# Ledger of designs, part 33: miniprotein binders against a7ua95r516to809

Target 1, 294 residues: a7ua95r516to809
Amino acid sequence: ASLSLLSISDLVPDLQFIFFWMSNAIEILYFIQQKSPAYMQTIELMDDKAGSKESLLSATISANEEAMTILEEVIMYTFQQCVYYITKTLYVVLPGLLDCNPFGTEPSSEQCRRAAGVCVCAVCVMPEAVRRVVSVFQTTSDLLQQYQVHSEIQSQMFAYLFFFTNVSLFNQLIDKGPARGWFQRSRVLQIQASVKILLDWAKGAGHNHLAQKFFAKFCSTVTILASPPQQLSQMSWKALCAEHPSLKPVQLHRILTQYQLMAELGPLPIWQPSSEDEAYIYRTVDLLESFENH
Key: E = the ipSAE of ESMFold2; O = the ipSAE of OpenDDE; V2 = 0.75 times the mean of E and O plus 0.25 times the DockQ between their complexes.

## First folded at step 18 (miniprotein)

Design gz2 (at its last read DockQ between E and O 0.89; V2 from the best seeds 0.82)
Fold by OpenDDE base, look of step 20:
Structure gz2 (fold): chain B 294 residues (1-294), chain A 116 residues (1-116)
Amino acid sequence: as target 1 above (294 residues)
Amino acid sequence: SDERLEQRIERLEKRLEEAEQALKEGDVREASRALFELIRELEELLEEADKLGDPELILRAMELFRELMRLILALIKATYARRKGDEDEARQELKELRQAIEEFRERLEELREELS
């Protein structure tokens, strides 16, 4: 019940606090890492008149190392909290992406309606379900930029969010797709168009490489399912494996089996797994993606 | 000069007091602002200590810095524990926060005494 009400906008105040400290902790850590060697050298160059130089140096090193360790913990903790809140929001909005009809005339977002003019921005023309997903990513991007978070941390954040999104969408498609009719060609084309809008946003936001990398599995699945039967039936198992290297043999086999059922093609010998892959197509544990690998 | 260092200690105390007052009022944003300013004052203290070639002052400044980092971590954890409804974690982190404040204050007084 409570999860359905959490918009990314409701989380902004919480995220602002964390992004503030994440950014500052990174800057402070960088400062200490750059300056500490000079401070230690200043102590080292002191005349040891009292035999206290070594103890003083040791104590200063210890205090510096502990301070850096605490800063690393701040960075890690704040990163984890950001990911937790953002992924929680994504979890709520992502299922809508699979049911979205991007070819329908959905009304413009309420936010764009409040602007006195018809906003023709790419976000305003997006289907509502896609816009909700994009809004999570855009808000994250805006906050990261607002607080001037280090580019590496930004990249790690988006890598994880894209990973999470891919796993979530892929697992839902594989698990619920047959029952929801998402394997039907018309529905697949809708999903493909919706994902393309998301990928186009990611490209415009400067995350094209990350998006292509982390959405590869979901995109491959959608590409196979969107393929015409006449085209796909001419592709061998080996060719499909080579064209879709992000898919495990068990995943490809599942997709092709469901495609056969949906398209009423019957068994196709050309899609028979190789002898090398035959042992892997039965590993049902590998069918769904895990969230733990990141 | 000793006078400049004394003035810096007074600024550190003022920023700590601002943070403590904000925390008492439940204003985490103002507390964070005050702590950020406190960090900047400590960074400047470290740079001044280095320029003076005073190893004892470098140590004292680094110890203050350590305690401040501990304070910040505890504040962040306490804030998020409370938001999650984990009252036990929030109480523990608030205890750590208070301890870090007192340790910072004690270290600051030690520094003042050494400069007198």
Scores: ipSAE 0.807, ipTM 0.939, lowest interface PAE 0.5, mean pLDDT 91
Fold by ESMFold2, last read:
Structure gz2 (fold): chain B 294 residues (1-294), chain A 116 residues (1-116)
Amino acid sequence: as target 1 above (294 residues)
Amino acid sequence: SDERLEQRIERLEKRLEEAEQALKEGDVREASRALFELIRELEELLEEADKLGDPELILRAMELFRELMRLILALIKATYARRKGDEDEARQELKELRQAIEEFRERLEELREELS
């Protein structure tokens, strides 16, 4: 609820505390899981002259089970707090990707303005809007490595962060795109270039497979919108569904409608939905994606 | 062996006191460090109890271990309730933290009494 949590650098102390206990709780749980059978066997093998063996064993099992349950809650709670803080930051910075112009950072574009009297390599920098998003991902990656968080948990973290990013960008584009002019061809190409920078970061960081999986819906949307009219008008509804399986019928229909408006195309018979899909293009409840279910 | 075990109990008490002092100062990072050292001491106590073949000591160490896990969970929840500004939740979790500290101290004193 506080805007003071917008910068990832302001969150680092909180994230350090989270990752410290997340990583250690996982190791502590592993310790007790591996050791508790031996502890129970020691009690089971005791000479029970006083008749206390069963009560000792029962109490020890109970304490062990309770401790493991609490550790599982620590791991789950710390993961939830981590994603809470990071996604609050992402929510604020992601919309800027849809408005930025990344072509000003390419060497040829910068060289056109800066060739005389300046070093061209000094002006090849990432757009600020893209840099803010990459900074969140990079800081998260660095902290996960510094605290030696288990690799499976690191993968789950980035799977969720990429899922969140995809949902946020897709929903913003669909919901606000018409009013913001984001379906104009020059804007779509700028968006595509910005997303490529994010995908390049993910590949370099070892998360290419997660990014490919969880960015699929937004990337499919941008790919369709960036297609030349001569090429896209040759593709049937069935072919588009097959090439872009991440898009629901209502989503594909909305994207093609916006494309028609931008390209000044009338209705095309080849884009008529199949009979099975025709019932689904009106399911407006399915148009926007949920942050809570994926 | 009883002398060595008594020294370990003293180290457990010292680490708990360090954690409590850090919490009074609002130094959650130092509290976490002290509690992590407390966990290490307790893991070694469990292993030592098993090597000695002492079922009563295994039970007592496991009970301390459970209470320490309750303490850590309460600390984490209290910290983030406070950070989010949820004063009612923060007060509830701080009460649970104080209760967990008291329970851990009581069981540690019971263990010390059993040695004497």
Scores: ipSAE 0.805, ipTM 0.943, lowest interface PAE 0.5, mean pLDDT 85
ESMFold2, look of step 18: ipSAE 0.798; ipTM 0.939
ESMFold2 (binder alone), look of step 18: mean pLDDT 82; pTM 0.793
OpenDDE base, look of step 18: ipSAE 0.805; ipTM 0.938
ESMFold2, look of step 20: ipSAE 0.796; ipTM 0.935
ESMFold2 (binder alone), look of step 20: mean pLDDT 82; pTM 0.780
ESMFold2, fold request of step 21: ipSAE 0.783, 0.800, 0.801; ipTM 0.934, 0.938, 0.940
ESMFold2 (binder alone), fold request of step 21: mean pLDDT 81, 82, 82; pTM 0.775, 0.796, 0.790
OpenDDE base, fold request of step 21: ipSAE 0.791, 0.797, 0.797; ipTM 0.933, 0.935, 0.935
ESMFold2, last read: ipSAE 0.802, 0.795; ipTM 0.942, 0.940
ESMFold2 (binder alone), last read: mean pLDDT 82, 82, 81; pTM 0.795, 0.796, 0.787
OpenDDE base, last read: ipSAE 0.802, 0.795, 0.794; ipTM 0.938, 0.934, 0.934

Design gz3 (at its last look DockQ between E and O 0.88; V2 from the best seeds 0.82)
Fold by OpenDDE base, look of step 18:
Structure gz3 (fold): chain B 294 residues (1-294), chain A 116 residues (1-116)
Amino acid sequence: as target 1 above (294 residues)
Amino acid sequence: SDERLEQRFERLEKRLEEAEQALKEGDVREASRALFELIRELEELLEEADKLGDPELILRAMELFRELLRLILALIKATYARRKGDEDEARQELKELRQAIEEFRERLEELREELS
């Protein structure tokens, strides 16, 4: 089946199975970790009438360690599968976020149309493209809560998903932005508004710190591109580097070059990279973000 | 104590049978539920073994627990291999699953016979 047709709703049954075992494996691992020392102590306190106590203890330790190893593998495997399915769904819906016009009267989602009452919830008033992205995150959050997955695992999951989202959006914007007109100020303002809705959702969901951290690069890019020419042309390369530390020199240089072309600005000496950064602005290998760095 | 242990073994066998039947029917959800209940019964068996101060029973219960976890891991891997369309991995994991079920059953029966 073409991955392009899979909604997050279609994946819910698969994700439920994974989250069930992920949560339970964590609980079982905790149980073993808490109880095993007592079990070993019980064996240690037994009278060595048969000279077999040491062998019995060793065998029990080995069985316990193997059980813990298997549980860790279950947790890791289930986490990996969750990330795989969720990111696959994100991959499909994220491009729509860059083309979204949040200021347009896009018709309310079909689901809200069927409810006799105009649902004025924050999700129902979202543009469809933004709503699709938020729906992936919300469904993930709801499932994690439903299965009472440990808070640390929830944080790791959202950290990775935000990382993936940032890398995907950043790379698409840098690579395809000029050709698609996403560097035009009007389009940038649309993108900025769409991302703000997503960040507001993340804040409401309790993930504000993670969202601010992992979306920093994409947000910096959008902030620069949204800046009026009169304002941005007064900022030096050093000032821009200091204000946007998440951007590599090659990335900042690319953004400014494309901004200059779009705004029909002549060469701006104030944007000239420092002598220290001049060697790095040509490192095209560092231009796009890697998915492997997390 | 002996009557309680016998009742525990009857529950273990019942949950194992439920899991096996669900697996035969291809109902992964029901199989998972039954396997989870089987884990809880083994956790209780370990607690009973500890309370009795029976180190052999602790070992045997821990070994059963390990085999059950292997079975669960194989089920999970088989399920997702099949969903990804990796038929070779799915077949291998299903083979491991069947082997783990048989080994668990044999060990459970042996332990029951030793306690009776």
Scores: ipSAE 0.801, ipTM 0.935, lowest interface PAE 0.5, mean pLDDT 91
Fold by ESMFold2, look of step 18:
Structure gz3 (fold): chain B 294 residues (1-294), chain A 116 residues (1-116)
Amino acid sequence: as target 1 above (294 residues)
Amino acid sequence: SDERLEQRFERLEKRLEEAEQALKEGDVREASRALFELIRELEELLEEADKLGDPELILRAMELFRELLRLILALIKATYARRKGDEDEARQELKELRQAIEEFRERLEELREELS
């Protein structure tokens, strides 16, 4: 029963309700902001022979401020509920990206052969693990557009979804990567190809800038692991830090050390941090990313 | 003017009844539609009150508007408290929703009586 609650298709009615009120609350807030000065001016211009003007104005200002506060709470609450439901779905499907082989499974090779028989092209279908993630993003995008949610809010939504995706993938790779064999070059190239498909979706959906910004930490990690070990061993710690500013010193050091061990270059550290960075490379509290940092 | 205001109050009461019936049936989508129509009617009431230059009507319309927004927020919170399975929170939010509906109706009836 819990698995059906994590499907994006099962969430559509809830998301429709959320987006209906999110979009309309924004428009209602705009109405009040545009009209409130005129309403206050009408009260200020009244004949105050009875001495009621000050109490009417004060009460109207209070009611107006309370109305705007409620609308802001509706917008914030609906945004938070939307994020909660969508990220629950993402949490289930994201790990599959790290185990995915996008290079020609038997079904993918068969579909390519069948498509070539019908038309002249190199047709490749999206791997199932990538398709599950894209389905969450695409359904979200379609609903946001259907309900005409303000473009700024749509951008903030995808900024958070990409942030969540980056944290989830990065933490899994750092935490489980060595034991799962994800640091092996063939595996890293498969991960890189799967992520490229996801990034291509984001670009085609108009979110390229956000994806570039919020996937930086995970993409830097994959870039390092895709580099030949001999090439990395020739780079100084300072150069690697400069090339990968999205990675904290403890993160960069852990990635390099685990990659060194996988490449069988010996247990002695190749990359020696500067004395300034050495204070940070053993701060294990900073190794994994928090889902609450945004 | 008096005919327009009376027709507006008739529409307000009709849409409130539609929202309550939809909530009784568990149809949150239809309830939302009816509540949004109520919002549009109150926006027009505020504009009419300002055009008339009636400060007391502006205040009363703004107070109704605020209570309708409380009702909408309570609906949203009650809907998701039940979805999460938190029975204590769901009962609290449903109580808040019922109180918000009663408060809105009472203020609407008071204003209608004052203008008749």
Scores: ipSAE 0.793, ipTM 0.934, lowest interface PAE 0.4, mean pLDDT 84
ESMFold2 (binder alone), look of step 18: mean pLDDT 80; pTM 0.746

Design gz4 (at its last fold request DockQ between E and O 0.87; V2 from the best seeds 0.00; counts 0 for: SAP 70.541 > 70)
Fold by OpenDDE base, look of step 18:
Structure gz4 (fold): chain B 294 residues (1-294), chain A 116 residues (1-116)
Amino acid sequence: as target 1 above (294 residues)
Amino acid sequence: SDERLEQRIERLEKRLEEAEQALKEGDVREASRALFELIRELEELLEEADELGDPELILRALELFRELLRLILALIKATYARRKGDEDEARQELEELRQAIEEFRKRLEELRKELS
C-alpha cells in the first residue's frame, strides 16, 4: 500500500543525506590513503631510544586501518541504501512504461502547463509514464552531481539501476506480455518508442555505453517483436542467435513462440533450434532474469 | 604550537557539542553539518601533527578520527533503521553512537591533558 505513494521527490531528503555522507566518506578515505604513508614515515624516522617506536607504529597502523575500514563500510552502506530507495521507486513506475502510448496526445504534465510558456524541453514532451521513469534517473543524476560523488561510484550506480530496469522490464514483458497484449505489433512499437526515449536520455546524460550494455536483452526482445513477419520469418534460428547474443536460447525460443502465436504464423522450420540449443530451450529456470546476477 | 593546539581542541569540543545538541533535538541535518566540520578540524589536526613531526599527536588524532567515524556510521545506520521501522536496530545504533561520543570526548580530554 505505502509503496505506491512514494514519488522520487519524496525520497530526495533521504537521498540527500545518503549522498552527503557517501561523497564525504570517499573524500575522507582518499585523504587518509594519501596521508597515511607520510604518517608512518614520520614514526619510522623517530629515534628508538625509548623502545616505544614499534608499539607506537603498530598502534598508528591499527588506528589508520580501522578508520579506513569504517569509511569503506560507510561508503558501502550508503550505496546500498541509495540503490534500495531508488529501485523501490523504479519498481513502482516501470510497469507504466510498458502500457505507455508515446504516440498519443497525452496532456503535458500539470507542472509544465502552469509555466506560461510551452516548455518544449525533451522531458516536457515525454509521455507521462516515460517522464516518471526518466525523473527517477534524472533526480539520481542531479543528486550525484550536486554532492560531487566520485565518477566511478556514479557509473556503478547507473550500471545497477539500468541492470535493475532491464531485468524488471524484460521479466514483465516475458511473463505478462502475452496476457497484456504487449506482444501485439502496435503495442511493441509503443514500447520500442518509449525505450528509445529512455535510451536517448541516457545518451544525453553521458551513460550511453552503460545503457546499451545493460538494456541489451530488453532491446533485443523488443527489436525481435517489432520486426515485420515478412522479415523475421526469413531469419534462421542461428541468425537470430547471432544477432541477439544477449538472449539465452530459452528466451529466444519463448519470444519466437509467442511471436508466432500473435502473428498467426504456422510452424516455421527455419526457427527450429539447433541440435546444440535444443536441450537449453526447455530450461525454464533460465527464462526470467535474476536480480542477483549483478 | 601548544597554544594553537589548545585552540584546536577547543574548536573540536565546540563542534562536538554542536553535534550532540543537534542529535538531542533530532535534527540529523544539523548534526551532519556539525560532524562534517568536526572532520575538517581533525584533518587539520592530522596535518599539523605531521608538520610538527609529532607521532604521538598523529596517533591521538587518528584515534579521534576513528571514534568520529564510528559515530557517523552509527548515525547513518540509526537513521535508516528508524525509517525502515526497525526500532531494535535503531536503538542499538543509537547506543553505539552514544558510546562513540563518550569515547571521543574522553580521548579529547586526554589529549588536552597531554598538552598541558
Scores: ipSAE 0.818, ipTM 0.943, lowest interface PAE 0.5, mean pLDDT 90
Fold by ESMFold2, fold request of step 21:
Structure gz4 (fold): chain B 294 residues (1-294), chain A 116 residues (1-116)
Amino acid sequence: as target 1 above (294 residues)
Amino acid sequence: SDERLEQRIERLEKRLEEAEQALKEGDVREASRALFELIRELEELLEEADELGDPELILRALELFRELLRLILALIKATYARRKGDEDEARQELEELRQAIEEFRKRLEELRKELS
């Protein structure tokens, strides 16, 4: 409970401790790996007829291997703790993206009327809910760079954080969306604008390829829901599957069902699943995503 | 040189005492700084042992290195077990930390005796 009440800035000292040892363990592991052959050669070249050479070599190999194993565990453990604290924070702040209004004002507000059409668009406004999520990503990025964590580890970190964000947003939309009104047209357009701000951050931070890969399911969902009815109703099931390969048949079916309801397109199904997919569109066990990797 | 090695042993003992005092005070940041300085000293010891062509000293330095890394791992695990409220795990890792300190001291004392 105490961790769910903390902002990312309150976690910075803990994250500094994590990143200090993560980055140093990587450098120490490299040192040992590069120097190990020289140490073994020194033992091999010693002139020893008392049989202690074989014992020294065996003990040295064992000590070296044990040291490397401990360092690998430090790296893995610190990565897991980093993920734990950051995703705990993300889990608390992510739902706000589905309820916020990135447009900022009512269309008929006095400021809009006075400005004679100088209305703010989604590009100009970052709601507090979006700012909280961006702050988590930005603080993480800043600390990883400050401690000079290896770029491959930084990429793995953001791959996981984007995966977690995707699963959290998708599951909440699917699970709570009908009751919360999140499938209504005006709400979908607000959600789309908020997600665009996150994607712009990821691109500016050099993580566009990771965001494209790991946000795909939620982005596909929002893209479908934001499509005009005239355009979407003319697309076949096959075409939608091809455009959105990240969506399982049951997920696509549920999204289209909610779309048809909210767009008031009548009760008759518009999109006919392929024969291969027909068996899977009602598998509710496959509807929500797992937070776990392979 | 035995003089350089004796001075290094004194620095190792000083840094270990600083780390222990910081841990007693709950100052994980200062403990981490002291432990990192121990790492730097051991890296230099390993390079010195290799330059001297002294295989026994190489082994002793690697054994000290291993125990220091066990100490660091235990510190990290104890810190986050405590923050999660897992008191049993925190106590287990603090005992591992105590054992690693004891083993590091023992091996450092053995190295000092071999110098004399």
Scores: ipSAE 0.810, ipTM 0.944, lowest interface PAE 0.5, mean pLDDT 85
ESMFold2, look of step 18: ipSAE 0.806; ipTM 0.940
ESMFold2 (binder alone), look of step 18: mean pLDDT 83; pTM 0.804
ESMFold2, look of step 19: ipSAE 0.800; ipTM 0.940
ESMFold2 (binder alone), look of step 19: mean pLDDT 83; pTM 0.808
OpenDDE base, look of step 19: ipSAE 0.816; ipTM 0.942
ESMFold2, fold request of step 21: ipSAE 0.802, 0.805; ipTM 0.942, 0.942
ESMFold2 (binder alone), fold request of step 21: mean pLDDT 84, 83, 83; pTM 0.818, 0.817, 0.812
OpenDDE base, fold request of step 21: ipSAE 0.809, 0.812, 0.810; ipTM 0.939, 0.941, 0.940

## First folded at step 19 (miniprotein)

Design hx1 (at its last look DockQ between E and O 0.87; V2 from the best seeds 0.81)
Fold by ESMFold2, look of step 19:
Parts: structure tokens; sequence; C-alpha cells
Structure hx1 (fold): chain B 294 residues (1-294), chain A 116 residues (1-116)
């Protein structure tokens, strides 16, 4: 009787309930905020014949503030539940991005052939693994728009979902990459292509700046691994740190070590960590990222 | 007018009964619909109270509104506590929901007495 909420389509009814109350709570909060001055003015203008004006004003302010506080909690709680369910789905589907081959995928033209015009279903032309991730993002976007959730909250939602995606992909690559062969050149190029499809979705959805910000660590990792040896071997440790500020010294060191193994390079003096960073390349506690914001 | 306000109180009572019945049947969707309509009625009560320039009615409507917000929060929390299997939290939030309904009804009955 455990939850089997591993597909986004199975979550839609729960997400509809969440977004219904999230959107309505935002509108209700706005209503109270706009009307509150008028309510207070009505009390201020009353005749104070019984001497109860201050007590009535105090009680009215209290009731109004308490209602607003509860509405803010509804918004916060619904946001947290939405993120909880969506990230559980993402956690299951994200590892597939590292295993897929977007170059070997040839979608059937039959499913995408247009009856009366040129039409290409973006989901149909994607590798299955990329399609599963894009489907989660697209369903979330569609529901947020359907329920007319405020754009600032939509941005906060995708900021967190992209953060979660970056942490998940980075940790999987670093932790499992050696055993899974994900550092092989052909695999890195496949991963790079798959991530580009995801970034193109984010750009088309109006979230380009969020994707640029929150995918930086994973994208830097893939960029380094995809670099030709003759180009990368000319970049010093300090230059690499400056080029990829999202990577911690222990992370950059691990990536370069895996690159050396893949490219069959010996130790390079130019990649020797700076004296400032040398103490940090041994901090294995800093190797993997936390799913909690810090 | 008193007739218009009395009719609104009757609609508030009806919506509350619909929400209570839906909750007894476990029909969260119907409960949400009824609660949303109850919110709409309370927003109109607040606007009517302000148009009348009746500060005591404004306070009573805001107090009803606050209790309705407590009810909605408890419903949402109970729904997801149960889905997560947290039986203790679900029981606690269902009790909060029951108490919010009782307080809302009590305040609505007091308002009706003050009307006439």
Amino acid sequence: as target 1 above (294 residues)
Amino acid sequence: SDERLEQRIERLEKRLEEAEQALKEGDVREASRALFELIRELEELLEEADELGDPELILRALELFRELMRLILALIKATYARRKGDEDEARQELEELRQAIEEFRKRLEELRKELS
C-alpha cells in the first residue's frame, strides 16, 4: 500500500488539488491586502458612542492579520507538497539521461507525421530517457499555467526543480561514473547531447536564465570531460577554476583525474592545484552536493 | 438590507452543510468546491459589510473568514498527512478541521441572532 507515484501522469490529480488551493490562496491573500485599508477606515470613521472603537479596531486588525498568516502558510505548504511529489518523480527518471544514446534514437515518422501540415512532436523525437524528464517539466509548466499561478512562484518552482536536477545528475555522474563507464568519450558526447535537449526545452519555456544558473555545475563537468586533450592540457588549474567557478576543488580534481584516465594522460604539472586549493582536494565530504539549499 | 444579509447567511449555512456532508463522504473534490463557494460568499459579505459602513459586521465577517482559512489549511494538511501514511498527523489535522467547522457554525449562528 506504499505510494507508487513514480510517473508524473499518476500525480496529476494530486497536483491539481495542490495548484487549485495554491492559486486560490494567492488570489484570496491579494483580496484581503487590497481591502484591509477600507475595513480599517470604516472603523476609524464610526461614532465612538459606546467607547468600543479601539477594541473593535484591535480585534479587526487581529482577525485580518491571522487570516493573512494562515493564507501564507497555505501557499507555503502547497508549494512544499508540489516540490515533494515532483522531485520524487524526477529522482526516478533523471539517471536515465546518463545512460541514453540520443544519436541512436530514430523516432518513427508514423507517430509524428502530420495530417495536414508540418508538425514535429518534440516528445516523439527525443530519446525515451530525455522524454521522461521533459514530460515532468512540461506537465508542471502546463499545470502552473492552467491554474494561473503567479509568475514569481512559477520561477521559484523551476529554480528548485533545476537545482534538484543538477544535484541529482552531478552526484550520479561523480559517484557512479567510473563503474558505469560514463567518463568514456562516446558516452560524454551522448550526455552532452541529451543535456542540450533539456536546455533547449528550458529556453523555449522561458526559463533560460534559471537553467543557466542552476545547471552550471553539471554543465561545467560535461564541458570539461568533452574538451579535446590538446586544448584542456593547456589550461592551468587556476584557469580551470576561473572558467568553472561552480566546481569545488575536490570536484574539479576528481573530474580531471577521470579525464586523465579516459584520455590515457599522465599527471600534468599545469593541473597541480594551487597552494590555496591543495588542502581542499582531499575533502571528500565536499565531493557530492546536498539536495538542500545552503 | 436585513433581508439581503439574512439570505446571505442562509447561503453560508447551505455551503457549510454541503462541505460537511462531502467531508463525511470522503469526497475531497466536492468538499473543495463547497469551501471555495463558501469563500466567495464570505468575500461578498465583507464587501456588503463595508458598503453598509457596519464595523461590527466587518469584524464578524473577518472572524468567519479566518476560521474558514483554518479549515482549509487543516483539510490540505490532513489530505497529505494521510497520503504520506502519517496517521498521527492526519488524526490531529482532522480534529483541527472538525473544531474549525464547529467554531465557524457557532459564529454564524451568533451573527444570525444579532441580525434579528
Scores: ipSAE 0.782, ipTM 0.932, lowest interface PAE 0.6, mean pLDDT 84
Fold by OpenDDE base, look of step 19:
Structure hx1 (fold): chain B 294 residues (1-294), chain A 116 residues (1-116)
Amino acid sequence: as target 1 above (294 residues)
Amino acid sequence: SDERLEQRIERLEKRLEEAEQALKEGDVREASRALFELIRELEELLEEADELGDPELILRALELFRELMRLILALIKATYARRKGDEDEARQELEELRQAIEEFRKRLEELRKELS
C-alpha cells in the first residue's frame, strides 16, 4: 500500500501489539529489578556446601542480568518500532498542516456529523489538516494510556514525535516555503494559527513543556515571518539572534533574506550578521535540521 | 510442596503449548496472550522459589525466564520484520524463536526431572 494511504487508524492494530509488549516488558523488568536483591540474598545466606554457592550465585546473577538485558532490548525495540510507524504517518499528514487554512469554514468531520448533535469539541472545530495531525498524536496518547505505559516512556515518545514534527515542518518551510508561497504574510498567519492549535492540544494533553521545547525552532521561524515589516525592520541581527536562540545564524539569515524578498524590502543594514556570525551564515549544511540529532 | 511445583510445571507446559499452537496458526495475538500467561506463571514460580528459600529453584526459574524473554523478543522482531517485508530477518528471528521454545521446553523438562 502506498505510504500516502496509511492512516493512523490503519496502524492501530500494529501499534497495539507494540504497546502491549512494551508495557509488559517494562512491568516485568521492574518486577525482576525489585525481586533480584532478595533472590541474591537467599543464595548468599545459603550454607556453602562444597564451594557450590559461588558458582550458583554467579549463574543466578548471569541469568538475571541476561533476562534484564533482553527485556531492555524488548523495550528499546518496541519503542523504535512505535516511533517508526507513527513518524511514517506523521510524514504523510504534516505537509497538509502548512497548506491548511484554519480560518476557513471546513465542514466538521463525518464522524461528528453522524452524532445527532453538533459536536463542539476542540477536535471537531479543528481544520481537517490540523485534525489529521492531532489525530496521530491523540491516538498515540490514547494507546499509551490504554496499555498503561510508564510515564517516562510516554514523555520520551512525545519528545521524539515533537522533535520529528518540528524538523519536518521546519525543513519543509525553509526548503519549499518560498516556492509554495508559505512566506506570504497571509499564509504565515494561517500556519501560525494551525501550529497554535497543535500546541494547545499538546498543552491540554500535559505535554506543554515538551512542545515548547521541541517546536521552538519552527515557532521562531513562523514568529519572524508573521512579524509586520515595520516591526521586524527595526530589529537588529543581534536582537533577533537573542530573541530566537533556537535558530542557527545560517537559518536566521535565510529566513530574513526570504522575508526581505517577499516583503520587497531593500537591503537592511540592521539585519547584517555580526562579524562573528558572518562565517556561519554560509554554512548551508547547517541550514536544514537533521533527524539524527535526537 | 512437590505436588504444587508439579502442578506449576504442568501449567507452564500448557501455556507453552498454547503459545506454540497459536504461532503455528499464525495467530500472534493468541500467542501473545498465552506468553503473557506464561510470564505470570513464571513470576509466581520465582516468588514461590524465594519463599521456599530454594536457590536452585530460583536459578531454574530465572533460566526459564531468560528463555521466555528471548522467545518474546524473537516473536516481536519476527512479526515486524515480516511487516516490513524483510523476509531474511523474519526467517532469522523465527529460527531464534524456535530455538528459544526448544530451550525453554528442555529446561522445563529438566526441572520436572529434578522434582521427581
Scores: ipSAE 0.809, ipTM 0.938, lowest interface PAE 0.5, mean pLDDT 90
ESMFold2 (binder alone), look of step 19: mean pLDDT 84; pTM 0.820

